# VH-VL binders against Active breakpoint cluster region-related protein (ABR), part 4

Target 1, 199 residues: Active breakpoint cluster region-related protein (ABR), of Bos taurus (Bovine) (a6qns3r647to845)
Amino acid sequence: VKISVVTKRERSKVPYIVRQCVEEVEKRGIEEVGIYRISGVATDIQALKAVFDANNKDILLMLSDMDINAIAGTLKLYFRELPEPLLTDRLYPAFMEGIALSDPAAKENCMMHLLRSLPDPNLITFLFLLEHLKRVAEKEPVNKMSLHNLATVFGPTLLRPSEVESKAHLTSAADIWSHDVMAQVQVLLYYLQHPPISF

## First folded at step 19 (VH-VL)

Design e1 (from d5 with heavy chain S103T)
Fold by ESMFold2, look of step 19:
Structure e1 (fold): chain C 199 residues (1-199), chain A 122 residues (1-122), chain B 107 residues (1-107)
Amino acid sequence: as target 1 above (199 residues)
Amino acid sequence: EVQLVQSGGGLVKPGGSLRLSCAASGFTFSSYYMNWVRQAPGKGLEWVSYISYRGSYTDYADSVKGRFTISRDNAKNSLYLQMNSLRAEDTAVYYCARELVPTGYYEAFDIWGQGTMVTVSS
Amino acid sequence: DIQMTQSPSSVSASIGDRVTITCRASQSISSYLNWYQQKPGKAPKLLIYAASSLQSGVPSRFSGSGSGTYFTLTISSLQAEDFAVYFCQQYYSTPYTFGGGTKVDIK
C-alpha cells in the first residue's frame, strides 16, 4: 500500500513501522557493528512485519525483545516492498539525470528542486530517514557504518526503476543495472553529505 | 529572529465565519508542517489542525472537521485558518505553531504566535 | 483518540522544592511525549521533547522521563520563575492531545 494511504490511515506523518524501528535502533542499535549491513534472521523479520500489519498494541514489547539486526532488516524490507519507491517512479529519471550534472551549483539546484517535487508524505518520510542515517554515520568509529555504506544499503532500496521499466530492459539489464545502482547510491550519498536545510 | 505574528480574530455571532492569519519570518516557512492550537478561557490546550509542506495534506480535530479549513501560501510565508459555522464552544485564544524540526523526527511546537482571541457569542 | 491524564491538577510548593508532575496515556505512545510551560497571558513554551530531551535554552533543573504510558516532569529545585501551568502532549498520532495541565503555585 502506498505511503500516503498508510500515513493517512495511521494518522501519523511518518509510517509507524519506520518511526518505531528507527526509535529502537536509536535506543540500542546505534553502536551495533554493521547495523543495516548485517542481515537479521528472516523469520524474525517476517514475524515483526506481520505484527505491524496487524496493528498489534503490544508491538513495543516485541520490539524490545527482538534482535536489533532483525529490526533494521524490517525497516529495509518495508522500503523495498513499497509498491512505489519512496522517491517515486515518476521522478526516477530526473534523479538519475540530476546526479550526473557536473556543475556543483546546477546539481544543488536540481537536487533541491527534486525534493520539492515529492509528495509531502514521501518527502517528510525521506527527511526522517536521512536524519536517522546521519546519526548512525556520526557513530562510524564504533558501528563501522560510513555514509557510503548507508547509501549502498538504502540508495537502491529508495530509488529504483519501475517494475515495468525493469522488465522492458531484460536482455541488456546487466550493464544498465550496474550503472543505475551506482547512481542510486550516489543520489542518497549526495543528500547525506548535503542535508537539505531549505527546500 | 524567528517569529509568527497573528491577526484576524474578533467577536462573531454563532453560525458566523472568521479567517485567522499567521505571518512567518526568520525561517524557511515552506520547509515546515504548521499547526493551529486553541485554548478556551481558563481551560487547557486543544490541537486544531496541521498542514503539510505544500498544503496537500491536512488533518483536523474531530470537533472542527468540516467547519474549519487550514491553508497556507508559501509565497507569502502565511498560514490561515478559515472558521465557518462557528459555535460558542469555539471561543478561545488561537495559536499558530511551528514544529521543532522540518523532518518529523520530533513533533513538538517550539515557536508559537502571540495568540488571537476569537469570541463566539450571541 | 489518545487521552492524556495529568496529575496533580495543582501543587503549592516553596522555592527550592523538588516538584514532580505525572502524565498517563490511555495507550502506549512509545516516547512520543512533550512538555510545555505556560505563564499567564503567554503562549506555551516547549521544555522537553521526546519524553526526556531538554529543549535548547531550558534550565537543567527541568528533566523528563518515562515511556509507554507513564511519564514525569521533574523540577529539581523550584525557582520563582517556574510559577506556571505545565502541559504534556503526545505526538504518537493525531489528534495531538494535551494533558489537563498542572498549576504550580509558589506558597
Scores: ipSAE 0.790, ipTM 0.904, lowest interface PAE 1.1, mean pLDDT 90
Fold by OpenDDE, look of step 20:
Structure e1 (fold): chain C 199 residues (1-199), chain A 122 residues (1-122), chain B 107 residues (1-107)
Amino acid sequence: as target 1 above (199 residues)
Amino acid sequence: EVQLVQSGGGLVKPGGSLRLSCAASGFTFSSYYMNWVRQAPGKGLEWVSYISYRGSYTDYADSVKGRFTISRDNAKNSLYLQMNSLRAEDTAVYYCARELVPTGYYEAFDIWGQGTMVTVSS
Amino acid sequence: DIQMTQSPSSVSASIGDRVTITCRASQSISSYLNWYQQKPGKAPKLLIYAASSLQSGVPSRFSGSGSGTYFTLTISSLQAEDFAVYFCQQYYSTPYTFGGGTKVDIK
């Protein structure tokens, strides 16, 4: 289900699952070594995701007892399973082009324009996530998660090509795929390293 | 200075219509969710509606759904509330309010207009 | 809809007094609660957001605490300018709902 539909249904600006996972990570996981990099138990992640999908009243109880890496994994899984990536598949080519610009001013203008081009529900959720990841990175001395590490974890999840484009990449050389992944990481890193400006 | 300046209130008969305006200055208007909140005379606060950055997403209190429309013109740094089919119970001071941060992390109202009185009476 | 129950409805206090106002939610709202101050004929003023974060420019004598369903606003030492009506507001989900308000007046 698209973010715009979920937030409409939940009558919230950011999906409940995103808010709750972020809250729990910040509560007891923000200083965990390798948070978001360390994989949680798959069965736990799936179970937690299922509870969110069912809008189960026991979500809070389950969260309190759940391994923090499973919670972090649930957040990643949510974004990965979106029918449309958070940064949209429509804008994927433009993001790839923008991040490749050599002129700093042109890049800034392009990347800010693209940010403004996101649907409002996607944009606010993205900004919400960015702020959270920045807070996580502030604890790098303890959790060993830099902005780059976090960008590596989330970049390819938040920015993905359409299924058609993805299939086209399968026919491409491994090097091309690697370059795409690098670009995805660089896009997220860019937004993590640059303060939000007016949009 | 960051401020919201309101206009457009007044006296109207039941079933009538009014349009409220809220002019923003001192900040990047399009970077903020905006809200309307009302307060009946001698009563508490009631949230009425919000609108997203570019106006593509809105929500309303049940009491005004189908009758009120929130909109914005970012080029004019203006927020609007079109009120149709007004009822006596809509009588209140209406406030436009900005949410605290562009990121929406905290959905608090940090900047308010001065308020506009709307009176619905026969 | 989430119901916010604020208490007391009014309190008489003297300058220098400690004043505590409570807000209860009909369901858990985590820390998604704000506190406002309103003086007669004026728009509300944000005091506390996210249950315990002090808004910039607000005196440190104001503090908020709580999570889940129970929240408190505390004025550690009441000042002359603090006589007003105070409201809590949840933003867990729309419709956003406010408490009924607490009037702090002079004893």
Scores: ipSAE 0.896, ipTM 0.941, lowest interface PAE 0.5, mean pLDDT 94

Design e5 (from d5 with heavy chain V101T)
Fold by OpenDDE, look of step 19:
Structure e5 (fold): chain C 199 residues (1-199), chain A 122 residues (1-122), chain B 107 residues (1-107)
Amino acid sequence: as target 1 above (199 residues)
Amino acid sequence: EVQLVQSGGGLVKPGGSLRLSCAASGFTFSSYYMNWVRQAPGKGLEWVSYISYRGSYTDYADSVKGRFTISRDNAKNSLYLQMNSLRAEDTAVYYCARELTPSGYYEAFDIWGQGTMVTVSS
Amino acid sequence: DIQMTQSPSSVSASIGDRVTITCRASQSISSYLNWYQQKPGKAPKLLIYAASSLQSGVPSRFSGSGSGTYFTLTISSLQAEDFAVYFCQQYYSTPYTFGGGTKVDIK
C-alpha cells in the first residue's frame, strides 16, 4: 500500500510500522552491534510484518518481545515492499543525475530541489528516517554503524527505479548495475551528511 | 526572531464565515507542518487542523470537518483557516502553531501565534 | 479518538513545593506526549516533548516521564512564575487530543 494511503488511513504523518520500529530500535537496539546490518530471522520479520498489516492491537506487546534485528529487518522490509519506493521511481533518474554532479553548489541545489519534489508524506517519512539513522550513527563507536554503512543498507531500498526501468537495468552489464547501486548509496549518504536545508 | 502573527477573526452570526490568517517570519515556513488549535473561553485546548509542507495533505477534527479549510501560501509565508457555516460552539481563541521539527520526528507545537478571538453569536 | 485524562484538575501549592501532574491515555501512545504551560491571556508554551525531552529554554525544574498510557509532569521546586495551567497532548494519531488541563495556583 502506498505511503500516502497508509498514513491517511492511520491518521499519522509517518506510518505506524515505521514509527514503532524506529522507537523500539532507539529504545533497546540503537547500541546493538551491526544494527540494521545484521539480518533478523526471516520468519520473525514476516510475522511482525503480518501483524502490522493486520493492524493487530497486540503489536506493541509483540514488539517488546521481538528480537531487535527482526524489528530492524521489518523496517527495511517495509520500505522494500512499498509499491513505490520512498523516494519515488519518478525521481529516480533525477537523483542519479544529481548525485553525479561534480560541482558542489550545483549538486546541493539539485539535491535540495529533488528533496522538495517529493510528495509530502514521502518527504516527512524520509526526513523522519534520516533523523533516526543519524541517531544510530551517533552510536557508531558502540554499534559500529557509520553513516556510510547505514546508507549502504537503506540506499537501494529507498531509491529504486520503476519496474520497467528495473527490468531494463537487469539486462545491463554488471558494472552498470554496480554503479547504480553505488549511486543509490551515495544519494542517501548525501542526505545523511547534510543537514536538512530549508525547503 | 521566529514568530507567528495572526489576524482576522471577530464577531459573526451563526452560519457566517470568517478567514483567519497567520504570518510566519524568522524561519523557512515551507519546511514545517502547521496547525490550528482553538480554545473556548474558560475551556481547554482543541486541535483543529494541520497542513503539510506544501499543503497537499490536510487533516481536521471531526467537529470542523467539512466546514473549515486549512491552507497555506508559502510564497507569502502565510497560513489560513477558512471557516464556513460557523456555529456557536466554534466560539474560541484560535491559535496557529508550528510543529517543532521539519522532520516530523517530534510533533510538538513549539511556536504559537498570539491567538485571535472568534465569536459566533446571534 | 484517544482520550487524555489529566489529574488533578487543580492544585494549590506554595513556592518551593514539588508538584506532580498526571496524564492518562485511553490507549498506548508510546512516548508521543507533550506538555504545555499556559498563562492567562497567552498562548500555550511547550515545556516537554516526546514524554521526557525538555524544550530548549525551559528550566530544568520541569521534567516529564512515562510511556504507554501513564505520564507525569513534575515541577521539582515551584517558582512564582510557574503558577499557570498545564496541558498534556498526544500526537500518536490525529485528532491530536489534549488533557483537560491542571491549574496550579497559590496556596
Scores: ipSAE 0.917, ipTM 0.955, lowest interface PAE 0.5, mean pLDDT 95
Fold by OpenDDE, fold request of step 23:
Structure e5 (fold): chain C 199 residues (1-199), chain A 122 residues (1-122), chain B 107 residues (1-107)
Amino acid sequence: as target 1 above (199 residues)
Amino acid sequence: EVQLVQSGGGLVKPGGSLRLSCAASGFTFSSYYMNWVRQAPGKGLEWVSYISYRGSYTDYADSVKGRFTISRDNAKNSLYLQMNSLRAEDTAVYYCARELTPSGYYEAFDIWGQGTMVTVSS
Amino acid sequence: DIQMTQSPSSVSASIGDRVTITCRASQSISSYLNWYQQKPGKAPKLLIYAASSLQSGVPSRFSGSGSGTYFTLTISSLQAEDFAVYFCQQYYSTPYTFGGGTKVDIK
């Protein structure tokens, strides 16, 4: 279900699953070595995701006892399974073009314009996530997760081509695919390093 | 200086309409979710409505749903509340309020307008 | 809707007193709770956000604690300017709901 539909249904500006996972990571996972990089147990992640999907009232109780890497994995899984990527598939080509600009001023203008082009529910969720990831990175001396590491983990998940484009890329040279992944990482890294303002 | 300045309101008969305005200054208006909160005389606070950055997403309290419309004009740094089919129970001081963080990380109201009195009476 | 029950409805205190106000939610709201101060004829003023974070410019004598369904606002040493009405507010989900308020009066 699209972000806009979920938030409307839940009557929350940011999806509950995102808010709750982030809160748990902030509470007890933010200093864990390799948070978001270390894979949680797949069965735990699936179970937690299922509980969120079912909107069970016992979600909070389950979260309190769940392994933090499973919670982190659930957050990643959520974004990965969105029918439309958080940064939208429509804007994917533009993000790829924007991040490739050589002139810093042009890049800034382009990237800010693209940020403002996101639907409001997507935008606030993205900004919410950025704020969280920045907080995680502030603990880099302990958790060993830099902005770049976090961008590597989340970039390809948040910014993805449409299924049609994805299939087209699969037929492309391995080098092109690698460049795309790098660009996806760079897009997220850009926003992590440059606080979005005036949107 | 960051501030919200309200205008509009007044006395109206039941079934009437009013439009409230809230002018923002000192900050990037389009980067913030905006809210309306009201307070009946001698009573507590009641959330009325919120609107997203560009107005594509809105929500309302059940008590005003279908009667009130929140809107914004970012070019004019202005927030509005169109109130139709007004009832006696809508009598209150209405406040516009800004949410604390552009990111939605904290949904607290940190900047408030001075309030506008709306009186619905026959 | 989430109901917020605030207690007490009123409290009489003296300057220098420790004042504690409680807010209870009908369901768990994690840490999504704010505290406001309102003086007569004025708009509310944000004191605490996210249950325990002190708003910039607010004196350190104000503090918030709690999570889940139980929250507390504490004024460690009441000052003359602190006589007002205080409200809690949840932002777990819309509709946002406020507590009934607590009036802090001079004893």
Scores: ipSAE 0.931, ipTM 0.964, lowest interface PAE 0.5, mean pLDDT 95
Fold by ESMFold2, last read:
Structure e5 (fold): chain C 199 residues (1-199), chain A 122 residues (1-122), chain B 107 residues (1-107)
Amino acid sequence: as target 1 above (199 residues)
Amino acid sequence: EVQLVQSGGGLVKPGGSLRLSCAASGFTFSSYYMNWVRQAPGKGLEWVSYISYRGSYTDYADSVKGRFTISRDNAKNSLYLQMNSLRAEDTAVYYCARELTPSGYYEAFDIWGQGTMVTVSS
Amino acid sequence: DIQMTQSPSSVSASIGDRVTITCRASQSISSYLNWYQQKPGKAPKLLIYAASSLQSGVPSRFSGSGSGTYFTLTISSLQAEDFAVYFCQQYYSTPYTFGGGTKVDIK
């Protein structure tokens, strides 16, 4: 279900699954070695996702008792399963072109303009996640998760080629596909390193 | 200096209309969701409405839905509340408020306007 | 709508006293709760956000705690400037709702 529909239905600016998973990671996962990199138990992840989808009354009890890597995995799964990536299909080519700019001033202008081009629910959810990931990276000495590690985990999840783009890419060399994945990582890394001051 | 400066209140008869204004300065207005909160004389606080960065998403308290319209003009750093079909129970001091974080990470009201009195009576 | 119930509605206290104000939510709101102070004729002032985080410039005698449905604001040693009305507010979902307020007054 589209993020704008979820936020309207939930009467929440950011989807509850995002807010509550982030809060739990902030509470008891910020010092977990390999948080977001270590896989949780798949059945726990699916169970938690189902409880969020059903708007179940028991969600907070389930969150408090669940393995933190399963909670992190649930957050990743949510973004992966969005019908459109958080940064949208429409802007995908523009993000790929913008991150490739060599002039730092031109790149900054382009990347900030792209944020302003996102629908407001997508933008606030992205900024929410970005704030969280910066906090995780601040604890790298303990959790061993660098900005680059976090960008590797989330970049391709938040910024993906459409089904049409993906199928067309499969007829091309694998190194072209690998270049796109590296660029997806670099987009997220850029925003982690250059926090938006105004947009 | 971060400021929210309000105007547009006054006395209106039931069924009338008013438009409240809130002028922002000292921060990047377009990077924040903005809110209206009201307080009836001698009473508690009631959230009225919010508006998203570009105004594409809004929400309202049930008590004002369909009668009030929140809007913003980012070029003028201004927030508005159009109040139609006013009732006696709409009598209150109206505050505009900024959220603490542009990212929605914490949804607290850290900067408030000075308040504008709206009185609805015959 | 999420109802926020504050108690007590008022408290009389002396300078130096410890005061605790309670806020209960009609459903779990995680830690999505703020506290405000309001003096007569003035806009509310943010004290605590996210249940326990102290806003910049707020004295350390103010503290917040709680999660789920039960929250407290504590003033460890009242000062003359603390006589005001205090409100809790949930931000779990709109409509954002406030507690009814607690007036802290000089006995």
Scores: ipSAE 0.849, ipTM 0.934, lowest interface PAE 0.8, mean pLDDT 91
Fold by ESMFold2, fold request of step 23:
Structure e5 (fold): chain C 199 residues (1-199), chain A 122 residues (1-122), chain B 107 residues (1-107)
Amino acid sequence: as target 1 above (199 residues)
Amino acid sequence: EVQLVQSGGGLVKPGGSLRLSCAASGFTFSSYYMNWVRQAPGKGLEWVSYISYRGSYTDYADSVKGRFTISRDNAKNSLYLQMNSLRAEDTAVYYCARELTPSGYYEAFDIWGQGTMVTVSS
Amino acid sequence: DIQMTQSPSSVSASIGDRVTITCRASQSISSYLNWYQQKPGKAPKLLIYAASSLQSGVPSRFSGSGSGTYFTLTISSLQAEDFAVYFCQQYYSTPYTFGGGTKVDIK
């Protein structure tokens, strides 16, 4: 379900699955070498997601007992399986165009305008995640995760073409699609390097 | 100087309406979720409502849902609470409050208005 | 709704005393708890956020601890200006709820 539906149903600003996975990573995953890069056990990830999807009250106990790489994997899976990516289908072309701008001032104006164009639940969830990823990167000497590493993991996860765009790309233009993965990484890296303080 | 300046309180009869205002200065108002919190005389604090960055998403305490409407005008750096169908139990000091972080990473109320008294009595 | 229960409801203490206020949640709220100070006729003032993080400008004699369902606010050496009512508040989910308050009187 879409972020806005989840947060309205939960009466939350940021989906509980996002908050709870982030909190657990903050507690016991900040010094984990390769956090978010290392794959957790797939069956653990699916089990945890199923508990979240069922709105099961036992989720807090499961989180405390679960391998931290599985918790990190569950967060990534949540974003990958959203029916619409966090940065939305509507804005996907604009993000791709904006990050390609060569003039730094024009790029900054465009990238901040794009944030202001996100639905509010998407925006606060994105800013929440950015703050977490910045904290992870601040521990790079121990966990070995740079801003670039985190952008590589999360860029394609948060900003991806819709099913329609993916099928259209296969039938319309191969030369533009070859840049999409690079641009997806660069969008997230941009915001990690230029945290939006005022918008 | 970061501050919230409130206005619009007063005395009103049961069933009446009143609109509270909260003017923000010293920070980028549009980057914050905003809240209303109330306190009945001699009682504790009760959260009333919040509103998202652009006002497209809101939530309310059950006790006021359907009667109160939170809104904002980011061009005027102003937050509002429209209170309709007022009841005696709505008598309280009403505070507007800013959340600590624009990102919602910490949801605490770090800046408060000075409070506006609303009295609902016959 | 998550019910927050504070104790004691009031306490009288001398300057220099250690004062401990407790707050219990009706369900686990992880570390999503704030503490506020309120003086008569004034708005609440944030002291502690996220259970244990000290707000900027708050004296280090204030500290918070706890997680899950049990939380404490400690004033390590009470000062005259600490006469106030103290509230805990959960932000795990809406409606955000406050404890009933603890009045700290200086003897």
Scores: ipSAE 0.787, ipTM 0.897, lowest interface PAE 1.1, mean pLDDT 90

